# Ledger of designs, part 27: VH-VL binders against TATA-box-binding protein (tbp)

Target 1, 182 residues: TATA-box-binding protein (tbp), of Cenarchaeum symbiosum (o74045)
Amino acid sequence: MLDPRTRPRVVNVVSTSDLVQRVSAKKMAAMPCCMYDEAVYGGRCGYIKTPGMQGRVTVFISGKMISVGARSVRASFGQLHEARLHLVRNGAAGDCKIRPVVRNIVATVDAGRNVPIDRISSRMPGAVYDPGSFPGMILKGLDSCSFLVFASGKMVIAGAKSPDELRRSSFDLLTRLNNAGA
Short names: E, the ipSAE of ESMFold2; O, the ipSAE of OpenDDE; V2, 0.75 times the mean of E and O plus 0.25 times the DockQ between their complexes.

## First folded at step 17 (VH-VL; framework fv_izeltabart)

Design z84 (from z80 with heavy chain T31N Y32F; at its last read DockQ between E and O 0.95; V2 from the best seeds 0.85)
Fold by ESMFold2, fold request of step 19:
Structure z84 (fold): chain C 182 residues (1-182), chain A 121 residues (1-121), chain B 111 residues (1-111)
Amino acid sequence: as target 1 above (182 residues)
Amino acid sequence: EVQLVESGGGLVKPGGSLRLSCAASGFTFSNFWMHWVRQAPGKGLEWVGMIIPIFGYTKYNEKFKSRFTISLDNSKNTLYLQMGSLRAEDTAVYYCARYDYSGSTYYFDHWGQGTTVTVSS
Amino acid sequence: DIVMTQSPDSLAVSLGERATISCKASQSVDYEGRSYMNWYQQKPGQPPKLLIYAASDLESGIPARFSGSGSGTDFTLTISSLEPEDFATYYCQQSHRYPYTFGQGTKLEIK
């Protein structure tokens, strides 16, 4: 039996925010910790990665920002706030406030053993398992979550919008697997 | 409010190709699973296939697999059905449908108005 | 594939009367005490509309005159007192196994 209360390990959080203003390409090209090249992506965006960031922030000339690669919501929002501060300090954007939004939390769960997904998928309604196309079983979860389950016992939860949604979704996944004979 | 709007239908000759679009409003495709379902004139509903946007995974009714391709443009919140090697029996209204999980069972909770494909020589 | 067979193919019923539509699956669509079976309503020129999921659970906004029952392979849709907006074609659909399949439809007409 899997323990439904096993804590999922967050591996990536995607969050976004909007500066609600254009960002100076000229200033981004000149500022530290920013990679901007007019010849790349038609000059649409730059990438900010300061030493303290787990991931990075993409900054679009439109003022939209995308944070990726952080391993918690707190760190993901922190990256957006740091990118804003960095842009303002270097004159690439005017002083502003942002309202970060979580777009996707990806987490893993490891059963620590093999899981008979061929047998489970034959029992569990709505399971998608086509090993000729993809080695894992795919399930729809609660809210915006979806699951990958591999024969190795490695599992992926994607689409959660908050830590609470992730926890509830993880419990649901593990309970459904137990009921199917995992 | 959730809405799905299909477009891109029309008249096409046998052996031809066509790309259908399904534009979503009121929700983000990557939060859900999306399906295509068709209905020939005077006939019932037939499942065509689906996409799981968060993983980019597609699954097809095997009778269509080699001729139809489902894809998504996240930036436009738009689902596509690329149809090739079209036959007269592909004449139908094509619907996109949103797939949901209640915590126990699965169903299509929202459907677009449909777009008509007519294949005739 | 799970074949869904509806009966009758059509029926004519007067306003205010009861209508009953049957759906039979070629194999059980149950799992863990739940039936993976849905009912949709479709009016001419319109897309299908979800009425009932899990065989008997009424979708939000659907009038209480609609009800579903059954389990395993045998299911029914009942409309207790027909109203003008209920004259449509009704489809059952299983969500137990891919490919998802629909019944051939039952056309409900005003008598």
Scores: ipSAE 0.817, ipTM 0.910, lowest interface PAE 0.7, mean pLDDT 92
Fold by OpenDDE, fold request of step 19:
Structure z84 (fold): chain C 182 residues (1-182), chain A 121 residues (1-121), chain B 111 residues (1-111)
Amino acid sequence: as target 1 above (182 residues)
Amino acid sequence: EVQLVESGGGLVKPGGSLRLSCAASGFTFSNFWMHWVRQAPGKGLEWVGMIIPIFGYTKYNEKFKSRFTISLDNSKNTLYLQMGSLRAEDTAVYYCARYDYSGSTYYFDHWGQGTTVTVSS
Amino acid sequence: DIVMTQSPDSLAVSLGERATISCKASQSVDYEGRSYMNWYQQKPGQPPKLLIYAASDLESGIPARFSGSGSGTDFTLTISSLEPEDFATYYCQQSHRYPYTFGQGTKLEIK
C-alpha cells in the first residue's frame, strides 16, 4: 500500500503578474539580467534571470510577466518581484505594484516502488493508459489537477493552483491507487 | 461565466477537410480536459475524442483516430478538431465539452452550442 | 465498448405527472461503490445539459424534481412532476471506461 501522506515535491511553479503598463523594449534589452532579441518571438518579450532566481521571468512588452522554474510559490513570487524591481530600476517600467498569481504547480511523488499501472489502469474508471503512445497512466484529479503515474512509481501532479490543492490532490491520487490495488 | 463557442462548421464535400474551433472563456483549457462529442441529425451523441492540455495528450475514439486530430492553442485558449477524409456520415453537430471529476464520477459539465458540419456531394 | 440502452425511446406524459426513464448498461459501470453514470437533458437546437452525475447526484441548478437512481447496469431518471420546460430528450452516459458512450436518448413528449 502506498502512503497517502507522501509529500509531493514541487518541481515547477508557474505564476503571472501584470505591470499594467507597457515595457520599454529598448531599456529592457539594455538590462544586464535580461535576454532580449527582436528576432525572438517577434520581439514581444524578454527574459529576466538573476543569480537569485531559480528560473526566469518572461516579460512581455504589454507588461505581462510569467515566472517559471521556481520550486516554490514563494520563490516564484520572488522572481516576479525581482523582475519588476529590475525593470523599474532600469527605467524599462514605471514604479508599480504587482499581484502575483499561481497558475500551475507541477510536483512529483515517488511511491518508492513499482506501481502496476498495466493492471490497475483497467480497473480505474477514467484512467488513460496506452503504453504504445505514452508510458504513463493519466488520471483526472480534483479541482484543476491531473496525474501522471509511471510504472516505476514516479508520479507527476500538475495543475494545482495552491500548495493546499497540491496536497489534497496527492492524497487523493495515492488513495485512489491504493483502492485500485497498487 | 464559463462559455464554450464552437465555430468552423459548414458544407464540405466528401473527402474534404475541415477544422473546427472551440473558444473558451471564463476558464483556461490548461486546467481541464476537453472533449469533442458529435450528434448526427436526429441521432444520439457520439464521443469523438479528448485532449489533456496539461500533458499534451490526446485520446480518440478508434472510429476517428485515423482521420481526426485534436489540438489546442493555449495563447488563444482555443480547442481544435481537425477533420480529414470527411464522409457523409460525419454530418453532425460537433460539440466541445468540458470534462470534470467530482470525486465520485466524471462528467461533462459545460458544452458549447455546437457547430454544424455537413458533408455532401 | 459499453452499450447504453434507454427505454423507452419516447414517452408521452402529461404535465404534473411522473416520468421515468430507464438506462441499461451492457456491463457494470460501478467502481468502489460509485456509479459512473450521468444524465443529460437536450432541447432542440441546444447542447446537452448535465442533470445528474454519479447516478444520483443532482447537478447544481437542476430542479429537485429530477432524480437519479440505480447501480451496476440498471439506472433510472425520474421527474416527479413534469413542468413544461422538461419536455426534451434525455440521455444517459457512462464514464466508466473509454470510449465514453451515451444511450440512444429518450424523447419526453407532452401527452
Scores: ipSAE 0.864, ipTM 0.947, lowest interface PAE 0.6, mean pLDDT 95
ESMFold2, look of step 17: ipSAE 0.776; ipTM 0.890
ESMFold2 (binder alone), look of step 17: mean pLDDT 90; pTM 0.917
OpenDDE, look of step 17: ipSAE 0.853; ipTM 0.939
ESMFold2, look of step 18: ipSAE 0.753; ipTM 0.876
ESMFold2 (binder alone), look of step 18: mean pLDDT 90; pTM 0.911
OpenDDE, look of step 18: ipSAE 0.860; ipTM 0.942
ESMFold2, fold request of step 19: ipSAE 0.751, 0.748; ipTM 0.878, 0.880
ESMFold2 (binder alone), fold request of step 19: mean pLDDT 89, 89, 90; pTM 0.907, 0.908, 0.910
OpenDDE, fold request of step 19: ipSAE 0.852, 0.852; ipTM 0.944, 0.946
ESMFold2, last read: ipSAE 0.781, 0.777, 0.789; ipTM 0.893, 0.888, 0.895
ESMFold2 (binder alone), last read: mean pLDDT 89, 90, 90; pTM 0.907, 0.910, 0.914
OpenDDE, last read: ipSAE 0.850, 0.848, 0.856; ipTM 0.943, 0.945, 0.948

## First folded at step 18 (VH-VL; framework fv_izeltabart)

Design z85 (from z83 with heavy chain T28D; at its last read DockQ between E and O 0.91; V2 from the best seeds 0.84)
Fold by OpenDDE, look of step 18:
Structure z85 (fold): chain C 182 residues (1-182), chain A 121 residues (1-121), chain B 111 residues (1-111)
Amino acid sequence: as target 1 above (182 residues)
Amino acid sequence: EVQLVESGGGLVKPGGSLRLSCAASGFDFSNYWMHWVRQAPGKGLEWVGMIIPIFGYTKYNEKFKSRFTISLDNSKNTLYLQMGSLRAEDTAVYYCARYDYSGSTYYFDHWGQGTTVTVSS
Amino acid sequence: DIVMTQSPDSLAVSLGERATISCKASQSVDYEGRSYMNWYQQKPGQPPKLLIYAASDLESGIPARFSGSGSGTDFTLTISSLEPEDFATYYCQQSHRYPYTFGQGTKLEIK
């Protein structure tokens, strides 16, 4: 019996925001915290990384920004705000206000024991398990979530748009596994 | 508003190939599982296969596994069905459909208008 | 594969009358008290439209005159009082196991 209250551990948050303006590639490239190579990605984007960031922020010339690598929504949004600040301070962008949006939360859940996916997958409607092609069992979850369950008991929850959605989906996943005889 | 628009259908000779597209709008592919379902003229519905974008996984009806390939372009929010070694019996309207989970069961809640594929010599 | 068999293949019913369509699965499509059975409506030149999911849950926006019942292997779609727009082909579909399969369809015609 799995504990449905097992807390998922966030491993990556993807969030986006728009500066609603074009970014100066030249100014951005001159920033010490920016990696910009016009030969890469067609010169369409640069990456901002500071010591305070868990991950990085991709900044497109269009003004679109994508934050990745953060392990919380707070940190993810913080990265976007920090990126904006650096862009503005260095004259790469004009002063502006951003509105970060969570696009995807990826989390892991560890059952702490093996899960007999080879056995329970045949019982669970909609379960996708083909060990010859993919070693994990895949399930569709509530809202935007999808689940990947490995025999080791390691599980991945992807697609959540909020911590609440993540928690709800984790509970759903573990409950479904229990019902299947995990 | 959720919209699915298939394209790429047409007339093709037996043994030929064809790639169908399904352009989605109003939602993000990464959040859903996308399926292809076909319908021969005057016949019922037949499940072709699906893709799970978030994990890059595809599953096919065994009947089509060797000839059909499902893929997608996330940047374009577009689903594809690459068909090869086409046969007369592949003549059908091909639909893309969005798959969802209610908390208890699964269903196809949105369908495209379909694109017609005719395989004939 | 789970074979879905509808009956009848076609039926003619008058406006305002009750229509009943049966769907039988070759094996149970129930799991943990839920039926993985859906019903779709299809009109000529249009794609299928979801009507009922989980055997009896009405999809949002679908008129209340549509209802689904049944469990295990036997399911029924009922239209309590037919409207002109209800004349179409109806399909049952199981989402219990892959490959997902559909009934052969039931064409509902106006008498």
Scores: ipSAE 0.861, ipTM 0.944, lowest interface PAE 0.5, mean pLDDT 95
Fold by ESMFold2, fold request of step 19:
Structure z85 (fold): chain C 182 residues (1-182), chain A 121 residues (1-121), chain B 111 residues (1-111)
Amino acid sequence: as target 1 above (182 residues)
Amino acid sequence: EVQLVESGGGLVKPGGSLRLSCAASGFDFSNYWMHWVRQAPGKGLEWVGMIIPIFGYTKYNEKFKSRFTISLDNSKNTLYLQMGSLRAEDTAVYYCARYDYSGSTYYFDHWGQGTTVTVSS
Amino acid sequence: DIVMTQSPDSLAVSLGERATISCKASQSVDYEGRSYMNWYQQKPGQPPKLLIYAASDLESGIPARFSGSGSGTDFTLTISSLEPEDFATYYCQQSHRYPYTFGQGTKLEIK
């Protein structure tokens, strides 16, 4: 029996915010910890990675920002706030406030043993399993979540918008797998 | 407001191809599973296939023998149905539909208005 | 594939009267005490509209005169007192196993 309270391990959080102003391409090209090349992506964005970031922030000249690679919501929002501060300090953007939004949380769960996904997929409604195409079973979850379940017992949860959604989704996944004979 | 708008239908000769589009607004389709369903004139509904955008995974009704390909463009919040080797029996209205899970079943909660494909000599 | 068979193919019913539509699946669409069965309404020139999911649960905004019942392989859609806007074609649909399949449809006409 799997423990439905097993905590998922967050491996990536995608969050976004908007500076609601244009960002200077010239200033981004000159500032430290920023990679910008006019020939790349038509000059539409730069990438900020400061020493404290787990991941990085993409900054578009439109003022849109995308944070990736952080392993918690707090760290993901922290990356956006740090990118904003970095842009302001270097004159690439005017002073402003941002309202970060979580777009996607990806987490893993490891059962620590094999899971009989062949049998489970034949029992569970709506399960997608075609090992000739993809080795895992795919399942739709509550809210915006989707699951991958592999025979090794490794699992992926994607699409959560908050830690609470992730927790509920993880509990739902493991409960459904137990009921199907995991 | 959730909206799905199909386009790209038209008249095509047998053996031809078309690409249908489904533009989503009012929601991010990468957060849902998206399906194509068709309806031949005067007939019922037939499932064509689906995409799980967050994993990029596609699954098709095997009767189409890989003549159809589903893909997506996240930057436009749009999915596509590429149809090849078209036959007269492919004449239908093609709908895209949003798919979700309630905790008690799976269902199509929103449908586009459809786009008409006519395959004729 | 799970074959969904509706009956009748069409029926004529007077306003204010009861309409009943049957749907039979070629195998059970139940799992864990729940039915993976949905009902849709379709008017001419329009896409299908979800009415009922899980055999008996009304979708948000659907009038209480619509109800669904049944389990396993046998399901019923009932409209308790017909109104002019209810004349349409109705489809059952199983969401138990891919490929998802629909009944052939039942056309409900004004008598």
Scores: ipSAE 0.806, ipTM 0.905, lowest interface PAE 0.8, mean pLDDT 91
ESMFold2, look of step 18: ipSAE 0.796; ipTM 0.903
ESMFold2 (binder alone), look of step 18: mean pLDDT 90; pTM 0.918
ESMFold2, fold request of step 19: ipSAE 0.788, 0.763; ipTM 0.899, 0.877
ESMFold2 (binder alone), fold request of step 19: mean pLDDT 89, 89, 90; pTM 0.906, 0.909, 0.908
OpenDDE, fold request of step 19: ipSAE 0.841, 0.837, 0.837; ipTM 0.941, 0.940, 0.940
ESMFold2, last read: ipSAE 0.802, 0.790, 0.795; ipTM 0.901, 0.896, 0.898
ESMFold2 (binder alone), last read: mean pLDDT 89, 89, 90; pTM 0.909, 0.903, 0.913
OpenDDE, last read: ipSAE 0.840, 0.836, 0.838; ipTM 0.941, 0.941, 0.942

Design z86 (from z83 with heavy chain F27G; at its last look DockQ between E and O 0.92; V2 from the best seeds 0.83)
Fold by ESMFold2, look of step 18:
Structure z86 (fold): chain C 182 residues (1-182), chain A 121 residues (1-121), chain B 111 residues (1-111)
Amino acid sequence: as target 1 above (182 residues)
Amino acid sequence: EVQLVESGGGLVKPGGSLRLSCAASGGTFSNYWMHWVRQAPGKGLEWVGMIIPIFGYTKYNEKFKSRFTISLDNSKNTLYLQMGSLRAEDTAVYYCARYDYSGSTYYFDHWGQGTTVTVSS
Amino acid sequence: DIVMTQSPDSLAVSLGERATISCKASQSVDYEGRSYMNWYQQKPGQPPKLLIYAASDLESGIPARFSGSGSGTDFTLTISSLEPEDFATYYCQQSHRYPYTFGQGTKLEIK
């Protein structure tokens, strides 16, 4: 029996925000902790990574920003705020406020044992398991969540847009696996 | 609210190719499972295949013998159905549909208006 | 593949009367006390519209005159008092296993 209250471990959060203004490519090219090269992707974006960031922030000249690689929503939003401050300090963008939005939380759950996914997938309606094509079983979860389950007992939850959605999805996944004989 | 709009249908000769598009407004595809379903004139509905964009996984009705390919361009928020080696029996209205899970069962909760493919000499 | 068979193929019913449409699956579509069976309505020139999921659960915004019943292999869609907008084609659909399959449709006509 799996413990449905097992807390998932967040491994990546993608979040976005919009500066609602154009960002100076010239100023980004001159900034410390910023990789901007006209020859890369046509010069449409730069990448900010300061020493305190777990991941990085992509900044488009349109003013849109994407944070990746953070291990929590708080850290992901922190990366966007830090990127905004860095751009403003260096004159690449005017002073502004941003409203970050979570786009995707990816987390893992470990059963701590093997899981008989061949038997489980044949029982569960809607389970996708084609081992010649992909080694894991795929399940649709509530809302925007999707699940991967591997025979090793490693599991992935992707698509959550909040910590609460992630928690409910983890409970849902483990409950459904128990009911299927995991 | 999510709205789905198919396009790219038209007249094509047997053996030809055609790419259908499904554009979303009011939402993005990346967190949803998306399906193609078709309907021949005067006939019922037939499942074509699906994509799980967040994992890049596709699954097809084997009836079509790999003649169709489903893909997604996240930058354009557009779902594609690439159709090859077309036959007269592929004449149909093609729908894109969003797949959802209620906690109890699975269903198609949003459908596009459809785009018509006619395969004729 | 799970074959879905509807009866009748067409049905003529007067306004205000009851309509009943049957759907039979070639094998059970139940799992853990739940039926993986949906009903859709389709009007000419329009995409299908979800009415009922899980055999009997009414989709949000669908009038209460629509109801679904059944389990296992035998399912029924009932419209308790027909209104003019209900004349359409109705499809059952199993969501138990791939490939997902639909019934051939039942056309509901004004008598």
Scores: ipSAE 0.727, ipTM 0.866, lowest interface PAE 1.1, mean pLDDT 90
Fold by OpenDDE, look of step 18:
Structure z86 (fold): chain C 182 residues (1-182), chain A 121 residues (1-121), chain B 111 residues (1-111)
Amino acid sequence: as target 1 above (182 residues)
Amino acid sequence: EVQLVESGGGLVKPGGSLRLSCAASGGTFSNYWMHWVRQAPGKGLEWVGMIIPIFGYTKYNEKFKSRFTISLDNSKNTLYLQMGSLRAEDTAVYYCARYDYSGSTYYFDHWGQGTTVTVSS
Amino acid sequence: DIVMTQSPDSLAVSLGERATISCKASQSVDYEGRSYMNWYQQKPGQPPKLLIYAASDLESGIPARFSGSGSGTDFTLTISSLEPEDFATYYCQQSHRYPYTFGQGTKLEIK
């Protein structure tokens, strides 16, 4: 029996924000914390990475920003705010306020034991398990979540847009697995 | 409100190929399971296949697996159905549909208006 | 594959009257006390519209005159009092096993 209260561990948060202005490619390229190569990225975007960031922020010339690699919503939003600050301080963008939005939370859940996906997948409606094509069993979860369950007991929850949604989905997943005889 | 708009339908000869598109507005496909369902003239509905973008996985009705390919361009928020070796019996309206889970069951809660494919010599 | 069979193929009913449509699955579509059966409405030139899911749960925005019942292999869609906008084709659909399958449809016509 799996513990439905097992806490998922966030491994990646994707969040976005818009500066609502065009970013100076020239100024951005001159930033020490920015990787921008017009030849490599077609002049479309640059990447901002500082020591304080767990991940990085992609900044498009359009002013759109994407934060990836953070392990919490707080850190993800922090990355966007930090990226904005650097852009503004370096004159790549004008002073502005941003409104970060979570787009995707990816988390892992470890059952601590093997899960017999070969057996339970045939019992679970909607379960997708084709070991020849994909090594894990896939399930659709609540809201915008999806689940990937490996035989090792390692599981991935993707698509959550809030910590609450993630928790609900994790509980749902583990409950469904228990009901299926995991 | 999410809206789905299919396009790319038309007249094609047997043995030909055609790519259908499904563009989403008011939402993204990235976190959803998207399906293709077709309907021959005056007939019922037939499940073609689906894509699970978040995991990069596709599943097909075995009937179409060798001829049809489903893909997604996230940058364009557009779903595709690439059809090859088309046959007269592939003549149908093709719908894209969003898949959802209620906590106990699965259903299609959003559908496009469909695009018509006619395969004829 | 699970075969879904609706009856009748067509049904003529007067306004204000009750309409009943049957759907039979070739095998049970139940799991853990739930039926993986949905009902859709389709009007000419339009895509299907979800009416009922899990055999009996009413989709948000759907009038209460629509109801679903049944379990296992036998399911029923009922429209308690037909309105003009209810004349359409109705489909049952199972989401229990891939490939997902639909009934052949029941055309509800005005009598």
Scores: ipSAE 0.868, ipTM 0.943, lowest interface PAE 0.5, mean pLDDT 95
ESMFold2 (binder alone), look of step 18: mean pLDDT 88; pTM 0.905

